VH-VL binders against Rho GTPase-activating protein SYDE2 (SYDE2). Designs and how they scored, part 5

Target 1, 120 residues: Rho GTPase-activating protein SYDE2 (SYDE2), of Homo sapiens (Human) (q5vt97r660to779)
Amino acid sequence: IDAFRHYSFSDQPKCSQYISGLMSVHFYGAEDLKPPRIDSKDVFCAIQVDSVNKARTALLTCRTTFLDMDHTFNIEIENAQHLKLVVFSWEPTPRKNRVCCHGTVVLPTLFRVTKTHQLA

## First folded at step 5 (VH-VL)

Design c22 (from b1 with heavy chain T105Y; framework fv_firastotug)
Fold by ESMFold2-Fast, scan of step 5:
Structure c22 (fold): chain C 120 residues (1-120), chain A 124 residues (1-124), chain B 108 residues (1-108)
Amino acid sequence: as target 1 above (120 residues)
Amino acid sequence: EVQLVESGGGLVQPGGSLRLSCAASGYSISSDYYWSWIRQAPGKGLEWLAYIDWSGDTYYSTSLKSRLTISRDNSKNTLYLQLNSLRAEDTAVYYCARSEYFYDYSGPYYFDYWGQGTLVTVSS
Amino acid sequence: DIQLTQSPSSLSASVGDRVTITCRASQSVSDYYLAWYQQKPGKAPKLLIYDASDRATGIPSRFSGSGSGTDFTLTISSLQPEDFATYYCQQYGSWPYTFGQGTKVEIK
């Protein structure tokens, strides 16, 4: 179950051809987060495309199970199948950063995006 | 609370095939975690078999890759394992298990929730 | 593959005893990526310790883990009757993930 309060993206993929393009993902916050394992309330958000980390936010303070934010990720996609927004707990060792919540969007493999990296 | 319930075990003939199910409740199998199959032969230790990640990508033990298929049905929130060309040494209790996902690592970690297991006996 | 060897393979102890189980890796385990599980007869394994020293939720404080590199230890500071079980270590620092052979703890 997607725990994000609201997210959307622009420059929607269209089923017509395979091209590279830019996608803007707008993230408005998250609810019902899995509490951070340690008493630390610091979290960050990352965006993944086909299981590869593409971008992340700076550290954010989580209020119990709520994260309030208004952030836009600009990413380049190429024939991608999955777009994932993930909230991680922050730890000094990156390998200990654990998932608090996430949302996944399945993208078509045959698509068209109106903007490309050449137009960024 | 995450609950995992395996089914599909029992007596199977050598050379046959089996399909095991793992019904998950309390969390979605299509997100957050790696979902694995692990087996334990009677009186022996634990052996990891396969996992599936959020993207549906599958990974297998190299010794069993040719005989294993892990899959999932997101609408049923159920994980499956198919094992072909069964041998007597495949006799074991089969567990499904969950692993946390971490930012900078791709693959299962420790297993924080396990099903109760289902016994598979391969015998003529 | 990283081989995990547990010592002892079996031990007998009395209630109240301090029990120590060791897990030795054939190669260095990265980033303390070692877990310990408890398995009672006829039941699934239960996570006790992860990241070498962090206790899982609901695990009593008498269980503790320590170690790094190739040598790891699980300690039960005061053995209770319900601690009769087989204990397994597992590494997840290198593919493929491997388990130790197990240590059976029997009450004298």
Scores: ipSAE 0.027, ipTM 0.605, lowest interface PAE 5.3, mean pLDDT 76

Design c23 (from b1 with heavy chain Y109W; framework fv_firastotug)
Fold by ESMFold2-Fast, scan of step 5:
Structure c23 (fold): chain C 120 residues (1-120), chain A 124 residues (1-124), chain B 108 residues (1-108)
Amino acid sequence: as target 1 above (120 residues)
Amino acid sequence: EVQLVESGGGLVQPGGSLRLSCAASGYSISSDYYWSWIRQAPGKGLEWLAYIDWSGDTYYSTSLKSRLTISRDNSKNTLYLQLNSLRAEDTAVYYCARSEYFYDTSGPWYFDYWGQGTLVTVSS
Amino acid sequence: DIQLTQSPSSLSASVGDRVTITCRASQSVSDYYLAWYQQKPGKAPKLLIYDASDRATGIPSRFSGSGSGTDFTLTISSLQPEDFATYYCQQYGSWPYTFGQGTKVEIK
């Protein structure tokens, strides 16, 4: 189960071009999360561009199958192809922060919102 | 409960090409891991070849990248390795292997699950 | 490239012995980014230790790792019959990721 299913993606073909500019991504929440590893319920959300971490949230408490968040990432992207939205479990050793859920968007792909909410 | 099964090995001629498969079960190859190919020549050490991550990003060994292509088929939950212009020194057991995707990783740091391997012999 | 040299290349030991294997890097390995693997004949390698000293899931406590910089060690505190195998170190501090040549642990 996709944790970002509240958003719709365009069915248009993937563009082969790379995208540059300023982007705002607004998270309202995540659902159907994989339980955090190592009995930790603390998580954080990160945005990655081409597998490089660009920004992250502060630590958040994960509920049973649900992460309630209201966070906007403002990032600069340059010659980017992939945008990843990843929730990591928190561990005191940063090297062991594990993926709880993820979503990937090819940047030339258009979005549609399934509800009347702003897509930033 | 991850199982990885390599196939496609055997005897190949010098100058030829090979395509190896790695069928994964128990886990989706599109979920939260790096997937690598690693080889081992008979009686020798291990050599990392290439990875593909859960999002489709790839990276190759610099010495072999002109001869290698790593790919996947998510619907078949299968990884592939294509190796061209085969030489005798390509004779090895080829493994596919999994690595965790951590916040701090820039690649497949270490390998927690391995397939059983498939032997490729390059000989005339 | 960082070259890893294991010492000894082979050793003979008896059940109950303490076995120490060393891995020396030609350049400093960043942040303890070193793993150890066990490989039995005809089988794939098995992860024992990662981040120089962290034991992988299901690995017995008799296996321990230590070290930093250029010098790393794998110790088996009391050798068991199932421990006769070849052991490899691997660094992931710098691209390309490299493996040691292996250390064979044989029965006396």
Scores: ipSAE 0.022, ipTM 0.625, lowest interface PAE 5.8, mean pLDDT 77

Design c24 (from b1 with heavy chain Y109F; framework fv_firastotug)
Fold by ESMFold2-Fast, scan of step 5:
Structure c24 (fold): chain C 120 residues (1-120), chain A 124 residues (1-124), chain B 108 residues (1-108)
Amino acid sequence: as target 1 above (120 residues)
Amino acid sequence: EVQLVESGGGLVQPGGSLRLSCAASGYSISSDYYWSWIRQAPGKGLEWLAYIDWSGDTYYSTSLKSRLTISRDNSKNTLYLQLNSLRAEDTAVYYCARSEYFYDTSGPFYFDYWGQGTLVTVSS
Amino acid sequence: DIQLTQSPSSLSASVGDRVTITCRASQSVSDYYLAWYQQKPGKAPKLLIYDASDRATGIPSRFSGSGSGTDFTLTISSLQPEDFATYYCQQYGSWPYTFGQGTKVEIK
């Protein structure tokens, strides 16, 4: 069995243990941002589902290496396995957005299934 | 500022294995970048092999996926490439290179810093 | 896969000449996602141009890039002795990322 089957974008069935539905993700802030001298930088946060950008915040002012915020992402997901929260420094050219910090969350299995339904 | 130094090349026998190292300085390999291995056969063009990103996610050339492993040691700030079942056509200079991560990217874009390369010769 | 074809494969030029290198893609390259590299014998490639027309840090103004879609060009407005090298284009608009075969710029 191919351990990477769940990331295939061919005409393969998706793993039955991934989750689907509406999800609310509450983000309270971040610490240990890079570079350490970003107290004058504008940043934004993005949420990614299986490496696809789903939503982002407005621009926020970062205080030293801490970002203090209160934001909820409401997203619809389909057969998703991983969530990733990423903080970017903002630049006038969108392609120059830089990662300041990141985090990854593995989504829970919705229900118990037999091993014959596991594709990874 | 950013320096990449490859090592581990040399003469290897067909069917053997090799492990290349890329020591990075001036930047943490766990920062906001993609780190790739790219090779160039003598007198030929460039071929991308694999990347590992700041979060540890990896991706491989489909033609070489079964023979390649890219990895890193964050404490040593060093990247590795393991290549198995070597063939004469694997003879090349192997480079490590950095690509910046951008908001909408699904992989490396362009390569802004390169190491000097290490020559691998596969011959009996 | 997007195949990149460079023209010419090689050229001979003199210092002070205007040199133009073309990179043609088999399919449209999205968002100007094309880069140019310079490689001297025995050395690693050096980034010259990214996003089709943006010069990398420290690259002289005599290097310029242009184009969109399937047709891209690198121009050296007044060739200098240090510019004799092989030049490669690379697209990153579609996976897998691919390189052109290279164009060698030689002394006449």
Scores: ipSAE 0.015, ipTM 0.578, lowest interface PAE 7.9, mean pLDDT 75

Design c25 (from b1 with heavy chain Y110E; framework fv_firastotug)
Fold by ESMFold2-Fast, scan of step 5:
Structure c25 (fold): chain C 120 residues (1-120), chain A 124 residues (1-124), chain B 108 residues (1-108)
Amino acid sequence: as target 1 above (120 residues)
Amino acid sequence: EVQLVESGGGLVQPGGSLRLSCAASGYSISSDYYWSWIRQAPGKGLEWLAYIDWSGDTYYSTSLKSRLTISRDNSKNTLYLQLNSLRAEDTAVYYCARSEYFYDTSGPYEFDYWGQGTLVTVSS
Amino acid sequence: DIQLTQSPSSLSASVGDRVTITCRASQSVSDYYLAWYQQKPGKAPKLLIYDASDRATGIPSRFSGSGSGTDFTLTISSLQPEDFATYYCQQYGSWPYTFGQGTKVEIK
């Protein structure tokens, strides 16, 4: 389920463009998350660049399939092509942090949205 | 329950290309899993090839990445592997397998379910 | 790359025997990120053990795993007729993911 519906991103041909620099990514929340596991209500959000974790939030309690927050990630990227924002369920066992939902923003797609008046 | 069925194998000539399919049933391939292709040459051990995750991100074996493309079609609940510039050394049974997605990992963990495999023979 | 070496490469055993297979890594495996698989002729591998010692769903208690770092062991406490197969270890602690060469357990 599309947790980042308000960004209006879609399946586009993979872009070969790469971008470098310092980015500020503002995250305002998520909708239509997978229900949290019955034994855990804790979630966290992570930002990934080309499938590498760059930053994450502290643990947050998710009581429904809706997460409301206002968080800013300041990240440095180098020759990046793909940026992801992911919400994870936190589990008490060391490696069982399951995905609650996901949203994907391809850097060229984000800039195309700005240029085409599909503003985020 | 998890069921994976590979298809598209057979006899292929050196220098050619192949496209394998892996049809998943009982769950969605867009769920929170990694999906990998793994091969096994006759009488030999297992070799990991590539994965695609629930979001469409891909990763490839360094030795093969110029010849491999992994993809998926969520509407058909099917994974694909394309291998180009085939050589005799590519003769193997090709499996698809799933692994659970966990934070703080650069890829899949253990492979909890495997398909039946499809034999690819590269010979003139 | 972490190379996994299994010992023995093959063994002959009888029903009821205790079978021990070792997997030695060329470098330390992070955490306990090692799995064991069973493969019967003509079939796909089946997960037995993950995280060095955790038994997968539906796997009989006669299968157990242990070890850490560079030394890992799979034990079958009382071999059954359905256990004659090839066994593989796999590490997922670092890229690239690697498998052992396999250990064939055959009827004596």
Scores: ipSAE 0.016, ipTM 0.611, lowest interface PAE 6.2, mean pLDDT 76

Design c26 (from b1 with heavy chain T105E; framework fv_firastotug)
Fold by ESMFold2-Fast, scan of step 5:
Structure c26 (fold): chain C 120 residues (1-120), chain A 124 residues (1-124), chain B 108 residues (1-108)
Amino acid sequence: as target 1 above (120 residues)
Amino acid sequence: EVQLVESGGGLVQPGGSLRLSCAASGYSISSDYYWSWIRQAPGKGLEWLAYIDWSGDTYYSTSLKSRLTISRDNSKNTLYLQLNSLRAEDTAVYYCARSEYFYDESGPYYFDYWGQGTLVTVSS
Amino acid sequence: DIQLTQSPSSLSASVGDRVTITCRASQSVSDYYLAWYQQKPGKAPKLLIYDASDRATGIPSRFSGSGSGTDFTLTISSLQPEDFATYYCQQYGSWPYTFGQGTKVEIK
């Protein structure tokens, strides 16, 4: 089951091959999420580059098991290998934000993001 | 819902090696959590040893890093701890435990599920 | 490393008593990052309290936590027979994460 409906990115402007640049990552939504509550819960999406948080969305409403969104991340990278897309549950205290699902794309080759994990 | 069952303990001689297993059920060890090993010497307190996170990244107690290897087998849903160069002070009950993954964290926080533990006795 | 010292190391109590256990840190624990666990003989620890004062799922309301900085307290408002156990505090405000030495709550 493909938790991320669509994504696309570009790596411009190019400075040098895979050395540094600005990337744009577009999200159109996610399915098959398990939020912490049985009703609806606020979530946010984050982009990690080589396991470092680089950007996040504003709060989004997760309606049972899906997100509808249209968001573009603009991030700067340097010698990056992996781009991860992670959905977190929102709590007022950031330390309580829990992973709901994630997907990984290997740089420089673009792969379709597929659901790997979700909260029980 | 989540159960953790440790195995592999027993009597081992000083200088030997130890490999413990932690079989998880009810939740995948590759899903969105930190998985740790924690030990408790008889009559003493708890000591954190190592974690592996959802992405496979590992971290170790600095005093034990050269003797520890944490690993997992996602197909078997099992966590492992390899400990080398065993000493009498390694005698303890060894627990595996789960900790939630949080946005701003570099490691586990508190431990919400624990296995029953497996006793390792290092003695000649 | 932050060293956690619990007091008392042991206490004897009767059912219905109010029990207070203190955890003192050698330096300030950030953001209430302290947890309490209950451990019965032959069993694994069980999470009671996290973030100094939040009860874990399924934990009775007689258990409460409080404190900040260097001084933290676990209170059992009316001790029940199932509460005789050893209690541990743990900080996660600074690496390495450390545990207290434990407080044994024994039946009188």
Scores: ipSAE 0.016, ipTM 0.578, lowest interface PAE 7.7, mean pLDDT 75

Design c6 (from b1 with heavy chain P108Y; framework fv_firastotug)
Fold by ESMFold2-Fast, scan of step 5:
Structure c6 (fold): chain C 120 residues (1-120), chain A 124 residues (1-124), chain B 108 residues (1-108)
Amino acid sequence: as target 1 above (120 residues)
Amino acid sequence: EVQLVESGGGLVQPGGSLRLSCAASGYSISSDYYWSWIRQAPGKGLEWLAYIDWSGDTYYSTSLKSRLTISRDNSKNTLYLQLNSLRAEDTAVYYCARSEYFYDTSGYYYFDYWGQGTLVTVSS
Amino acid sequence: DIQLTQSPSSLSASVGDRVTITCRASQSVSDYYLAWYQQKPGKAPKLLIYDASDRATGIPSRFSGSGSGTDFTLTISSLQPEDFATYYCQQYGSWPYTFGQGTKVEIK
């Protein structure tokens, strides 16, 4: 919440708006992950802006379908419309890091959509 | 088993609209997959039309973007394709197909499972 | 857009023959992002090869893929009766998705 600085958006609740600024996204964890392999314990979390990978965590140990973490992404966005938080399973070879969980935030409704997706 | 079943094809008039459905069973369409529509005119090759990714973002063939809408209903586990302003050249078998999303490809992948297709014939 | 050209467009072969199909891209395909599909008359395409050389689950070892950049090949080392079909290549290294025109493998 304290991370929302210098954002510009439409005053109309129905209008979509592109936003720019510095953003901090704090991620606490996830539940009900669906990794491709039951024995896969390594995951990482990535943040995407308009489908472009912007940042990711180091590898994290996932307890089956539960991920407990405390990580903050600090990113700069320009004319952005969608923010995606995606958890990938780590595959060493061949490289096939698969989606376990995702949440999409439509800007400027960042706070509301993040809570609606119920990531822990 | 995992199955994809297309429906909604048949004979349709030029200038009309078409809505195709693809019902999935054995997996969730909202998981780590994305779904495409691909068509094939009789005796011709494959033409990709549109996909919807795990987050609901949609992508379209440039030549057909103005006439296509791809959507899904997660509660019904069903994918849809709306095609408007139909022409004789739209006569084809329409397939829905699945792809997995991986970090290193930004969602662009191969099609690992296909439905059996539904024939659309555009004729007077 | 990357255009894929397959050669030959058709070929006739006998059971036991070695068959090679080529797929040439108009621009370099990044990271081996090329797949091969088999399609029988009246049926949907079936994935054979992905990432240029990896066989899909359940695909017999007689099917192999190779190549990089602009030149890719699908090889069937010993043709079986069930292999008479049309084969398509597809690239996913660049947007949008594109397919080759197909190669028809017919009985001699």
Scores: ipSAE 0.017, ipTM 0.610, lowest interface PAE 6.1, mean pLDDT 75

Design c7 (from b1 with heavy chain F111M Y113V; framework fv_firastotug)
Fold by ESMFold2-Fast, scan of step 5:
Structure c7 (fold): chain C 120 residues (1-120), chain A 124 residues (1-124), chain B 108 residues (1-108)
Amino acid sequence: as target 1 above (120 residues)
Amino acid sequence: EVQLVESGGGLVQPGGSLRLSCAASGYSISSDYYWSWIRQAPGKGLEWLAYIDWSGDTYYSTSLKSRLTISRDNSKNTLYLQLNSLRAEDTAVYYCARSEYFYDTSGPYYMDVWGQGTLVTVSS
Amino acid sequence: DIQLTQSPSSLSASVGDRVTITCRASQSVSDYYLAWYQQKPGKAPKLLIYDASDRATGIPSRFSGSGSGTDFTLTISSLQPEDFATYYCQQYGSWPYTFGQGTKVEIK
């Protein structure tokens, strides 16, 4: 499930299947979220590279099915194949943070942008 | 609600290959979670084999990775395990199972839903 | 690799007994990353306890887990007829994830 409304990113393209370099990814929001529990209203967004967490936002309040965001991730990647954009529920015990929604971009096509996405 | 049903077991000759299926119902295998294959030889304990996560990333046990391929077909909501170069010690009940996807760790932790298992017997 | 050793390998008990099963790790298991499963003959394993002490959904309160580091225990406070089964511990604190050899709980 890809529930992000907008995203944009830039990177140094390479002629290999795997990408290395510095990357900036900007999130503008998410909609049609699936909260893991009825009573869970707090979330955070994380960026994962090849299933490894690289960065995350501060705690954000979810409006049930709508999340307002304005956050840029600046990350270092090496020989990366997959970029994942994931929204997790917040729990006091971090291991209990569950997926609310996600998006995946296969490298090296991560620089593909539609007309509705803003380059950051 | 979530149900996993394995199939494709049976009698296989040593040196042959086998493809097992795990049909999921009540949940999409591409939504979230890790999906694993685990086996249990008759009268013995559990051995983890391979996983695929909701996005398609795969991981294999070190001792078996040259003989195993895990895959999925999202349109059929089905997981597969291909096992090559079969030996008598591959005789086991093969289970598919689901694990939660949490932020603070990578990989399948504990299995919260298990299939019924399918028996594979490797013998002449 | 972290090796898990369960004690005892088997035990005989009566309905109403308190049963304790121990799981010892060859190296420290980080962050309480230990689970317990119940398996009945011919059936798939069923998750009982995760994160060393958290009970899975629908699991009766007579099942409890405790421990940290290298020593973990599963306790059944008052054994019921449906509890005769084999119990397994599993660690997920380091790769590869490993299971104990199992403890069979038999009727006396």
Scores: ipSAE 0.051, ipTM 0.649, lowest interface PAE 4.7, mean pLDDT 78

Design c8 (from b1 with heavy chain Y110A Y113I; framework fv_firastotug)
Fold by ESMFold2-Fast, scan of step 5:
Structure c8 (fold): chain C 120 residues (1-120), chain A 124 residues (1-124), chain B 108 residues (1-108)
Amino acid sequence: as target 1 above (120 residues)
Amino acid sequence: EVQLVESGGGLVQPGGSLRLSCAASGYSISSDYYWSWIRQAPGKGLEWLAYIDWSGDTYYSTSLKSRLTISRDNSKNTLYLQLNSLRAEDTAVYYCARSEYFYDTSGPYAFDIWGQGTLVTVSS
Amino acid sequence: DIQLTQSPSSLSASVGDRVTITCRASQSVSDYYLAWYQQKPGKAPKLLIYDASDRATGIPSRFSGSGSGTDFTLTISSLQPEDFATYYCQQYGSWPYTFGQGTKVEIK
C-alpha cells in the first residue's frame, strides 16, 4: 500500500512493458480470517511477488478471527504482476506450513511513472 | 472426502472449441490450494496444462498459453478449462487435480486429489 | 525444463517380488520435490509418494521412495496383485512441472 510513496502517475499515461523498483509495503493486521483446522496457533506472514517468497515475519499469535501485525516489507520488484500477503500456520516441518489467509494486489503493467518529491 | 468430477468431453472437430468442467465437493476451490488441469493422450504420459490458485492467479503451459483459459465459479464450486483452436494432438483424457500450497514451494505441490477424467477426441 | 527419465519403461514381476523403479532428472531437483503416482487402466493417477520419500495418506508401507538431486527410486518391497499398474514420477521443484514417461509393471 505504501508503494505509492515511491511513484506518481500522470493524467497522460505512457505505456511501459513492466514495472520495477523498490517497494515498501506496510501491514497492520488482518481480520475475518478463515482458520485452517486450528483454534489459535503461531503463524507467520510472507510477502510474495508473482508467487516468489521475498520476505517473512517472525512468529505471531493468530486468534480464531484476527491477526495483529505491524511489519514493513522492503522488496525489489521487476516486471511484477501480483503482490501477495500470505499467512501461514507454523509447523515443525516447514514444508507443511498451511495457508491461513491471503491478500492480493495487482500491479499495473501499463502506466507512466513520474518521480515525486516528498510531500510535507 | 474431497472429490473432483470432470465433464464436458466428447468429440470435437479440428479448429473447434470446448469447455471442460470440474465439480468439486467436500472442499472449497476458493481456499488454500492450487487447482490444475492435466491431460494424457491415449497411450502416452501426463502433461500439466494450467493452474489457478486461491487468489485467482493463473499460470499456463507455454506451448498452450494462447489457447487456454482456466477459470472458476465459486458459487458452484466448479473449475473450468476453455480450449480453443483444437487440433488432433489435443485428443486426451483431461483431469483436474488439487495441489497443496506451502510456504516453501515454488508453485503447485504434489497432486493429492484427482478427478476421474473426461475424454476429448478431436477428429472430423 | 527438467526432463525425467524412468527406468525401466516396463517390467514383468510376480506377486511377492521386490520391484524397483528409477527416475533420473536432467537437472537437480530442489528440496526433494519429487512425487510418485500409480495409474491403473481407465483410472486417474493416485499419489503414492511426495517429497521423494513421504508416503501419502492411506498408502501401504510396502511402497517407499528415496533419492535426491538427480536420482530417485520407488521401491515396492513385496508386490501385491493390486500393484500391477503404470508408475509415474513428477518433479515440482521448478517450472514447468514435468512427469516421467512412465513404467509399466506387468504380471509375469
Scores: ipSAE 0.017, ipTM 0.601, lowest interface PAE 6.4, mean pLDDT 75

Design c9 (from b1 with heavy chain S99G; framework fv_firastotug)
Fold by ESMFold2-Fast, scan of step 5:
Structure c9 (fold): chain C 120 residues (1-120), chain A 124 residues (1-124), chain B 108 residues (1-108)
Amino acid sequence: as target 1 above (120 residues)
Amino acid sequence: EVQLVESGGGLVQPGGSLRLSCAASGYSISSDYYWSWIRQAPGKGLEWLAYIDWSGDTYYSTSLKSRLTISRDNSKNTLYLQLNSLRAEDTAVYYCARGEYFYDTSGPYYFDYWGQGTLVTVSS
Amino acid sequence: DIQLTQSPSSLSASVGDRVTITCRASQSVSDYYLAWYQQKPGKAPKLLIYDASDRATGIPSRFSGSGSGTDFTLTISSLQPEDFATYYCQQYGSWPYTFGQGTKVEIK
């Protein structure tokens, strides 16, 4: 490893921040879903902010491992660090949901560049 | 089918640190569930410590969060618990357990599979 | 925090006896979110009952749970030799999730 080597992108300070405000999150589908834990194809999607559920979709039918959807969540977040989209299998008893698939989206970090460095 | 095996316990002096391991087999820790550490002091009840969910998000007991770190290695299907600044009160059997949950939960609900436990003794 | 108090703290019983263990919460537990565990000396706890009354997979029908709000009960309808153990309740209706102090079921 060359300790003096750097690339233009390494000049950018990466800042991890808590974020507040109104957020719209658009979902267009999911693939490679896990089979439901029971013999059920009914699923729903939930958006979680810092592991707390903020909104969910209506029940949707999953086709094998594929879910086609077009849904927008409008949520208010406060000092949030992580967003998570989770697909749950639905069971007749509301307390027996299972995860079919998941995706975690870390809230954006800001890059600020005041000087760039170049190797001569 | 699911088996959990803890290791890393033993005698530690006050002020020291330790790292416990929990090797899972029969299920992938990154697939589902909330994976937890729970301890039991000799002759006492159970105390929940921390969880890491299938996606890697972590949550800690408020009283211990400054001294605990839960982590995992997906390639080894293994959970870890790092405990720092050990005190005599940390003497306990430490269990890892698989936590069930449902969609509106803030963490694991109940625990359906447990490891055998590993004893940690904090004494000078 | 919701505190769980089990009663009795210990009891002596004979094979064939009906055993009841009570778990009382300091505040109402939402939606029957209470579980029961069995622990034998030197071993990990084993889940018996969840959601106050649902038996875990493989648990014999002699174990049953009931209750709501602040008062919950675990019943063993006909005690067997393998049932001598310590039993714990756990609530998950409110964070932080808490356990009872345990009830020891001993041979009379």
Scores: ipSAE 0.015, ipTM 0.619, lowest interface PAE 6.2, mean pLDDT 76

